VH-VL binders against a9kqm9. Designs and how they scored, part 4

Target 1, 255 residues: a9kqm9
Amino acid sequence: MRIIISPAKKMVENIEALPVCGEPSFIDQTNQLLTYLKSLSYEEAKEIWNCNDQLATMNFERIASMNLKTKLTPAILSYQGIQYQYMAPEVLEKDQLEYIQEHLYILSGFYGILKPLDGVTAYRLEMQAKVNLSDKKDLYEFWGSLLYNKLREETDFILNLASKEYSKCIERYVTEDVRLVTCVFGERKGEKVIEKGTYAKMARGEMVRYMAEHKISTMSEVKKFDRLDFSYDENLSNETKLVFLKGESNVRDRK

## First folded at step 22 (VH-VL)

Design j01
Fold by ESMFold2, last read:
Structure j01 (fold): chain C 255 residues (1-255), chain A 120 residues (1-120), chain B 111 residues (1-111)
Amino acid sequence: as target 1 above (255 residues)
Amino acid sequence: EVQLLESGGGLVQPGGSLRLSCAASGFTFSSYSMSWVRQAPGKGLEWVSYISGSGGRTYYADSVKGRFTISRDNSKNTLYLQMNSLRAEDTAVYYCAKRGRSWYFYFDYWGQGTLVTVSS
Amino acid sequence: NFMLTQPHSVSESPGKTVTISCTRSSGSIARNYVQWYQQRPGSSPTTVIYEDNQKPSGVPDRFSGSIDSSSNSASLTISGLKTEDEADYYCQSYDSSRHYVFGGGTKLTVL
């Protein structure tokens, strides 16, 4: 089994903390994207980053001086945000660290797909950015089936903990021989489930920890996830979607 | 050269409070998680508390949860331990300990320790 | 949850070899790496072995660490024993719920 998760917009550079172990699989494609980004004017880059001038100025200078082989941070420590806080990768036990190195992939608009301890530089490039490179209109076209093919070579079972923005890179190419199962973390509102982004990110990070702590490799064990007041709901789930409902949603929605 | 220098130990009555400091030098302080480890007189080592490099993650031994608070000021390269509701069993030498640069859990450097005595 | 059990004391003559054991009570000793710390009387601990068998810079080659899966234990071995090696030795491992777990310590006497 392989687990996919989203990156985060915020990244830190921390070359001294914990060691890098590995190089991104698609570093050549990343170099193409870097060359493209370096060729942009400030206004072109700002449009791609879809951000204010303060962030655009910072990222423009960062791209100008970026070197993909220096000042590397392990990917799982470089990304910052609620998902990564709840995952708490710096305090995984030896066997849990081995688990995520074997099973976990981080999706990235810039790097494509990353092992947790791959060395990365800080960047800003969302998967839905409208990059016009190599006759491709966006990053989804740029990456094509490359990311899925990497996963397919290693597994017939993908657990999707990524946001839709990122999981589209995989979902669009899934073949019959690989099952992809998406975890949904939400609250019941009437007869439907509403995902709240903050709670979903917390749960995704906590699910990674839960799986590493229990060395989970089966869908049956994933269904037993019960952290952060979430529990599996069989009625809302199917063979490709595991729905977890936050507590009180189930009780308060009894009528 | 890595140095860790604890201070703030002393005599305090049960129920009292004390704040320990650890001044760090010779390494990029904010890059490393830190711990407090204590040793009662004539006894073994006991881990007390942990804080991540950013300060965003903390852990506590069960014996001190709710009474002790670990913190850090990365601009001053200083680690802190706020100890409240002190008890006689908290009497110990308190060491500041630096996590080694590894995904695995060991301390590569220890301070000289500061003695906390909780007695009437 | 687990404990790390060490003998209370060991002794040996200068020039000889001593081995200090550290036995894990539950779960495999290999679930996490084992570290060893030396503490001379009146001093703070210093690290002599980390990650089962790695030595920090400046630790003599005569110190070594090993793991024995069959006895579920780690060992610190000091060859060519010197009087300066007289100290307390603590093994340490990690658990994600209790974090750093130390053994009870072993007093090494060099006679």
Scores: ipSAE 0.526, ipTM 0.797, lowest interface PAE 2.3, mean pLDDT 91
Fold by OpenDDE, last read:
Structure j01 (fold): chain C 255 residues (1-255), chain A 120 residues (1-120), chain B 111 residues (1-111)
Amino acid sequence: as target 1 above (255 residues)
Amino acid sequence: EVQLLESGGGLVQPGGSLRLSCAASGFTFSSYSMSWVRQAPGKGLEWVSYISGSGGRTYYADSVKGRFTISRDNSKNTLYLQMNSLRAEDTAVYYCAKRGRSWYFYFDYWGQGTLVTVSS
Amino acid sequence: NFMLTQPHSVSESPGKTVTISCTRSSGSIARNYVQWYQQRPGSSPTTVIYEDNQKPSGVPDRFSGSIDSSSNSASLTISGLKTEDEADYYCQSYDSSRHYVFGGGTKLTVL
């Protein structure tokens, strides 16, 4: 089993953070992107980043001096967001760290796919960013099936905790011999499930932590997740989608 | 050179409050998680509280939960421990300790400690 | 939860080798790394072993750490014992609920 999650938009660089252990699998492609970004004018780069002037200036300066081999931070510590806060990777046990290093992947517009302890620099590049690199029009085209193939080499079961923006890079290439299961964290509203971004991010982070703590390897075990007032709903779920509802009773825990 | 210097210890009555400080130097303070560890007279070491580098995560031993609050001011390179509702069993030398640069939990540096005595 | 048990005291003559054990009550000793701290009388603790068998800079080579899964114990071994080694020694591990768990400490007397 492999678990995929989304990155965070905000990143920190801390060279004195916990040790880096590993290099991004597609560092050459990342270098290609970096070279491309370095060739852009401020206006062109700002367009790609789709952010305010302050962030654009910061990132423009960052790219200009960026070196993918130096001043690296472990990926899972570099990303700043609710998901990663609830994952709390810095307080995991040894075997839990080994678990996430083996099973967890972080999708990235810039790096493609990362292991938790891969060394990264801070960047701003969303997967939906429009780039004009070679014959490619966006990062979905740029990465193509590379990210999926990386996962496919390792597993026939992918647990998707990533947002649609990033999971799309994987979903479109899924073959018949691979099972991709998406977790949905939401609230019941009539017959619909509403996902609130904040709670979903919290739940995704907590799910990763839960899985690491219990060394989860099966879908049945994933269904037992019951943190943050979430509980599995069998009726709303199917073979490719696991739905967890906030504020509902956990039937599994009552048995 | 890494230095940790505790202060704020003293004599306090049961039910009283005390605030400890730990001044850090010689390393990027905000990059490292910090802890308080105490040692009662003639006894062993006991972990009290943990705070992440950013201060976003805090953890407490059951013995002090609800009474003690760990915090930090990274702009001042200072760690704090607010101790309320103090009890006789809280009497100890309190050490601030720095987490090692490791994914695994250990301390690489300790302060000299500050004595807290809770007595009527 | 688990506890770490150490002998209350050990003693040995200078130049000899001494071993201090640290036994985990439940769960595997190898589940998480074990550390060792030295505390001389009237002083604060100092780290002598981390991650089972690693030594910080400045710690003499005569200090070593090991893990024995069969006895579910960690051991601190000090060879070529010196008078300056007289101290209390604490082992430490951790779990998901307790970030730092200490043994009861062992008083080492150099005869």
Scores: ipSAE 0.674, ipTM 0.849, lowest interface PAE 0.8, mean pLDDT 94
Fold by ESMFold2, fold request of step 23:
Structure j01 (fold): chain C 255 residues (1-255), chain A 120 residues (1-120), chain B 111 residues (1-111)
Amino acid sequence: as target 1 above (255 residues)
Amino acid sequence: EVQLLESGGGLVQPGGSLRLSCAASGFTFSSYSMSWVRQAPGKGLEWVSYISGSGGRTYYADSVKGRFTISRDNSKNTLYLQMNSLRAEDTAVYYCAKRGRSWYFYFDYWGQGTLVTVSS
Amino acid sequence: NFMLTQPHSVSESPGKTVTISCTRSSGSIARNYVQWYQQRPGSSPTTVIYEDNQKPSGVPDRFSGSIDSSSNSASLTISGLKTEDEADYYCQSYDSSRHYVFGGGTKLTVL
């Protein structure tokens, strides 16, 4: 089995952080994207980043001085956000760390696909960015089937813990010989099931941690996830979707 | 040259409070997790508390949970331990310890220690 | 939960070899790496072995660490024993529930 997760927009550069162990598989494609980004005018780059001038100026300067070989941070520590906080990778035990290096991939608009301990530098490039490189009109076309083919060479079972924005770059290319199964984390509200983005990110991070702690290798083991008051719901699930429901409707207290 | 210098130890009554500091230099403080480790007189080493580089994650030994609070100020390169509801068994030399640059859990540098004595 | 058990003391003559054991009470010793710290009288601990068998810079070659899975233990071995090796020695491991776990310490007496 292989597990895919989303990156985060916020990244840190911590060259003295825990050690890098590996190089991104598609560094050549990343270099093409970097060369393209360096060729843009400020206004063109700002449009791609879809951000204000302060953020655009910061990233424009970052791209101008970027070196893919230096100032590297392990990918799983460089991405910041609630999913990564709940994963808590810096306190995984030895066998748990080995598990994520074998089973976990982080998707990235800039790097394509990353092992957790691959060395990265901070960047801004969302998967939905409208990159116009050569004959490609966006990053989904740029990456094509490369990312899926990488996973297919290693597994016939992909557990999807990524957001739709990122998992789409895999989903579009899935073939009959590989099963892609998406975990959905929702809450009941009346008769409806709603998905709260913050709680879903917490659960996805916690699921990675749970799987590493138990060295999970089968879907039946995944179904036993019961952290953060979530539990598997067989009736809402099928062979491509595992639905986990939070117990009582647990919207944070507003009354 | 990595340096860790604890301060703030002293004599405190049971039930009292004390705040320890550890001044760090010679490395990028915010990149490393830090711990407090204590040693009662004539006894062995006991891990007390842990804080991540960003300060966003903390852990405590069961013996101090709810009474001690670890914190850090990365702008001042300083680690803190706020100790409340002190007990006689908290009497110890308190060391700050730096996690080595490894995914595996060891300390590469230790401070000189500061003595906390809890007695009537 | 697990404990790390060390002998309370060991003694040996200069030039000889001494081995200090560290036995894990439950779960495999190989589950996490074992570290060794030296504490000379009146001093702070210093790291002499990390990640089972790695030495920090400045630690003499006569110090070595090893793992014995059959006895579920780690060992610190000091060959060519010198008087400056007289110290307390602590092993340490980790788990996600208790975090840093130390052995009880071993007093090494040279002479």
Scores: ipSAE 0.509, ipTM 0.790, lowest interface PAE 2.3, mean pLDDT 91

Design j01
Fold by OpenDDE, last read:
Structure j01 (fold): chain C 255 residues (1-255), chain A 120 residues (1-120), chain B 111 residues (1-111)
Amino acid sequence: as target 1 above (255 residues)
Amino acid sequence: EVQLLESGGGLVQPGGSLRLSCAASGFTFSSYSMSWVRQAPGKGLEWVSYISGSGGRTYYADSVKGRFTISRDNSKNTLYLQMNSLRAEDTAVYYCAKRGRSWYFYFDYWGQGTLVTVSS
Amino acid sequence: NFMLTQPHSVSESPGKTVTISCTRSSGSIARNYVQWYQQRPGSSPTTVIYEDNQKPSGVPDRFSGSIDSSSNSASLTISGLKTEDEADYYCQSYDSSRHYVFGGGTKLTVL
């Protein structure tokens, strides 16, 4: 089993953080992207980042001096967001860390795919960003099937906890010999399931933690997830989708 | 050189309150989780409380839950322990301790400690 | 929950080798790493072993740590015992609910 999750938009650099244990698998492609970004004018880069002037200036300066081999932070600690807060990677036990290092991957517009303890620098590049690199018009084309093939080499079962923006990089290339199952965290509203972004992010983080704590390896075990008032609904689920419904509001105080 | 210096200890009556401080230097304070560990006179070490680097996560030993509050001011490189409803059994030397640069929980540096005595 | 049990005291002559045990009451000793701290009389603790068998800088090579899964215990071994080694020694581990769990401590007397 391999688990895929989305990155966070906000990143921090902490060279004195916990140790880096690994290098991104596709560092050469990342270097290609970095070289491309360094060649851009401020206006061109700002267009790609789709952000305000303050963030654009910060990122422009960051890219200008960026070195992918220095000032590295473990990926799982660099990304800042609700999902990662609820995952709480810095307080995992030894075997739990080993679990996520083996099973968990973080998708990235800049790095492609990351193991939790891979060393990264802070960047701004969403998967949906429009780029003009060689004959490629966006990052989906740039990465192609490369990310899926990486996963396929390791497993025939992918648990998708990533947003659609990032999971597209994988879903598009799924073959018959690989089972991709997407987890949906939402609330029942009539005949529909409504996903609220905040709760979904909480649940995704908690799911990763749950899986690490129990060394989960099967769909049956994933279905037993019951944290944050979420519970598995068999009727709304199928072979490619696991639906978890939230009963009452429950927020764990980990912030 | 890493330095941890505790202060704020003293004599207090049962039911009283006390606030301990730990001044840190020689490392990027906000990058590391910190803990308080106490040692009653002639006894062993007991973990009291943990706080993450950002301060977003805190944990407490059962013996102090609801009475003690750990906090930090990263702009001042200072760790705090607010102790309320103090009991005689809280009498101890209180150490601030730095988490090692490891994914696994251990302390690499300890302060000299500050003595808290709870007595009528 | 688990506890870590240490002998209350051990004694040995200078130049000899001494071993201090730390036994976990439940769960595997290898589940999480074990650390060892030295506390000399009137002083604060210092780390002598981390992650079962790693030594911080400044700790003599005569200090070593090991894990024995068969006895579910960790051990601190001090070879070439010196008078300055006289101290209390504490083992420490952890779990998901308790980030730091200490043994009861062992008083080492150098005869």
Scores: ipSAE 0.677, ipTM 0.848, lowest interface PAE 0.8, mean pLDDT 95
Fold by ESMFold2, last read:
Structure j01 (fold): chain C 255 residues (1-255), chain A 120 residues (1-120), chain B 111 residues (1-111)
Amino acid sequence: as target 1 above (255 residues)
Amino acid sequence: EVQLLESGGGLVQPGGSLRLSCAASGFTFSSYSMSWVRQAPGKGLEWVSYISGSGGRTYYADSVKGRFTISRDNSKNTLYLQMNSLRAEDTAVYYCAKRGRSWYFYFDYWGQGTLVTVSS
Amino acid sequence: NFMLTQPHSVSESPGKTVTISCTRSSGSIARNYVQWYQQRPGSSPTTVIYEDNQKPSGVPDRFSGSIDSSSNSASLTISGLKTEDEADYYCQSYDSSRHYVFGGGTKLTVL
């Protein structure tokens, strides 16, 4: 089994953070993207980042001085956000750290796919960014089947804990010999299931931690997830979708 | 040179409060998790509390939960332990301890300790 | 939960070799690395072994650490024993529920 998760927009660079163990698999493609970004005018780059002048200026300066081999932070510590908070990677036990390094991948518009302890530098590039490079119309075309093929060579079972924006870069290329199963974390609102982004991110991070603590490798084990008051709902689930419902959420929304 | 200097110990009555400080220098304080470890007179080492580099994650030994609060001020390179509802069994030398730069859990530097005596 | 059990005391003559054991009561000793700390009377602890068998700079080569999975234990070995090695020695491991876990300590007496 392999697990995919989303990155976060906020990143920290910390040279004294816990040690890096590895290099991104697609660093050559990352360097191609960096060269492209460095070739842009300020206004062109600002449009790609789709942000205000303060953020655009900061990122334009960042790109100008960026070196992909220096000032590195382990990916799983560099990304900041509630998903990573609930994963709590800095307090994983030895066996749990080994589990995530073997099973977990972080998706990235800039790096493609990352192992948790790969060394990264901070960047801004969303997967949906309008990048025109080598006749590719966007990053989904730029990455093509490279990311999926790396996973396919390692497993026939992919557990998807990423957001739709990021998981599309894998889903578009999935072949019949690989099972891709998406976990949905939501609450019942009438007859529908609604995902609240904050709770979903908490649950995705907690699922990674839960799986590392129990060395989970099968779908039947994943279905046993019961943290943060979530439980598996068989009736809403199918072969490619595991639905987990939050118990307390129904009470508030029904008032 | 890494230095850790505890202060704020002293004599206090049962039920009283005390705040310990640990001044840190010689390393990037905010990059490292820190712990308090105590040692009762004639006894062994007991881990008391942990705080992450950012201060956002804390843990406590069961014996101190709800009574002790660990905190840090990264702008002042200082670690704190607020101890409330003190008991006789809290009498100990309290050490500030720095996590080594490793994914695995050990202390690479210890302070000199500050004595807390809880006696009526 | 687990305990780390050390002998209460060990003694040996100068120049000889002493081994201090640290046995984990439940779960594998290899689940997390084991550290060793030395504490001389009146002093704070200092690290002599980390990550099972690694030695900080300045710790003499005569100190070594090892793991024996068959006995579920860690060991600190001090060869060429010197009077300055007389101290208390603590092993330490980690657990997600209790975090830093210390052994009860071993008093080493140099005869």
Scores: ipSAE 0.525, ipTM 0.806, lowest interface PAE 2.2, mean pLDDT 91
Fold by ESMFold2, look of step 22:
Structure j01 (fold): chain C 255 residues (1-255), chain A 120 residues (1-120), chain B 111 residues (1-111)
Amino acid sequence: as target 1 above (255 residues)
Amino acid sequence: EVQLLESGGGLVQPGGSLRLSCAASGFTFSSYSMSWVRQAPGKGLEWVSYISGSGGRTYYADSVKGRFTISRDNSKNTLYLQMNSLRAEDTAVYYCAKRGRSWYFYFDYWGQGTLVTVSS
Amino acid sequence: NFMLTQPHSVSESPGKTVTISCTRSSGSIARNYVQWYQQRPGSSPTTVIYEDNQKPSGVPDRFSGSIDSSSNSASLTISGLKTEDEADYYCQSYDSSRHYVFGGGTKLTVL
């Protein structure tokens, strides 16, 4: 099994953080993207980053001096979103850390796909960014099947904990020999399941921690997730979608 | 050169409070988690509390949970331990300890310690 | 929850080899790395072994660490024993609820 998660927009660059243990698999493609970003005017880059002038100025200066090989931070510590806070990777036990290094991949518009301890530098490039590079009309075309093929080499079962923006770069290319199963974390509103983004990110981070703590390798084990007041709902789930509902218990014969 | 300098120990009656400080230098303080470790006279080492580099995560030994609070001020490179409702069993030398640059828990540097004595 | 058990004391002559054991009470000793700290009388601890068998800079080569899964224990071995090695030695491991777990300590006497 392999697990995919989203990155975060906010990143920290800290060379004294816990040590890097690996290189991004698609660093050559990352260098192509860096060259492209360096070719942009400030206004073009700001539009791609979709941010205020303070952030755009910072990122414009960042790409001008960027070196993909030095001053690196482990990917899983560099991203600062709520998902990563709930994962708390810096306090994992040895076997739990080995589990995530073996099973977990972080998707990235800039790096493609990352192991948790791969060395990265801080960047801004969301997968849905409107770019035009070598007749590719967006990053989904740029990455093509590369990211899926990397996963396919290693597993026939992908657990999707990424947001739709990022998981599309895998979903578009899934073949019949690989099972892709998406976890949905939501709240029942009438007949619908509503995902609240912050709670979904918390649950995704907690699911990674839960899986590492239990060395999970099967879908049946994933269904037992019960953290943050979530529980699996069999009736809303199917072979490609595991639904977890907040605030309800599916306990039979309760006492 | 990494240096850790504890202060704030002393004699306190049971039920009293003390606040320990640890001044850090020679490394990027905010990048490293820190711990307090104590040693009762003639006894072994006991981990007390942990705080992440950002200060966003804290953990406590069961023996002190609810009574002790670890904190840090990264702008002043200082680690703190607020100790309330002190008991005779809390009598110990308290060490400030720095996590080594490793994903696996160990300490690479220790302070000199500060003695806390809880006695009537 | 597990405990790390060490002998209360060991002694040996200068120039000889001593081994200090650290036995884990439940769960595998190999589950998490084991560290060793030296504490001379009146001094704070210093690290002599981390990650089972790694030595910090400045620790003599005569110090070594090892793991024995069959006895569920870690060992600190000091060869070429010197009088300056006389100290208390603590093993340490960790788990998710107690991020640092120490053994009870072993007093090494060099006679």
Scores: ipSAE 0.544, ipTM 0.800, lowest interface PAE 2.1, mean pLDDT 91

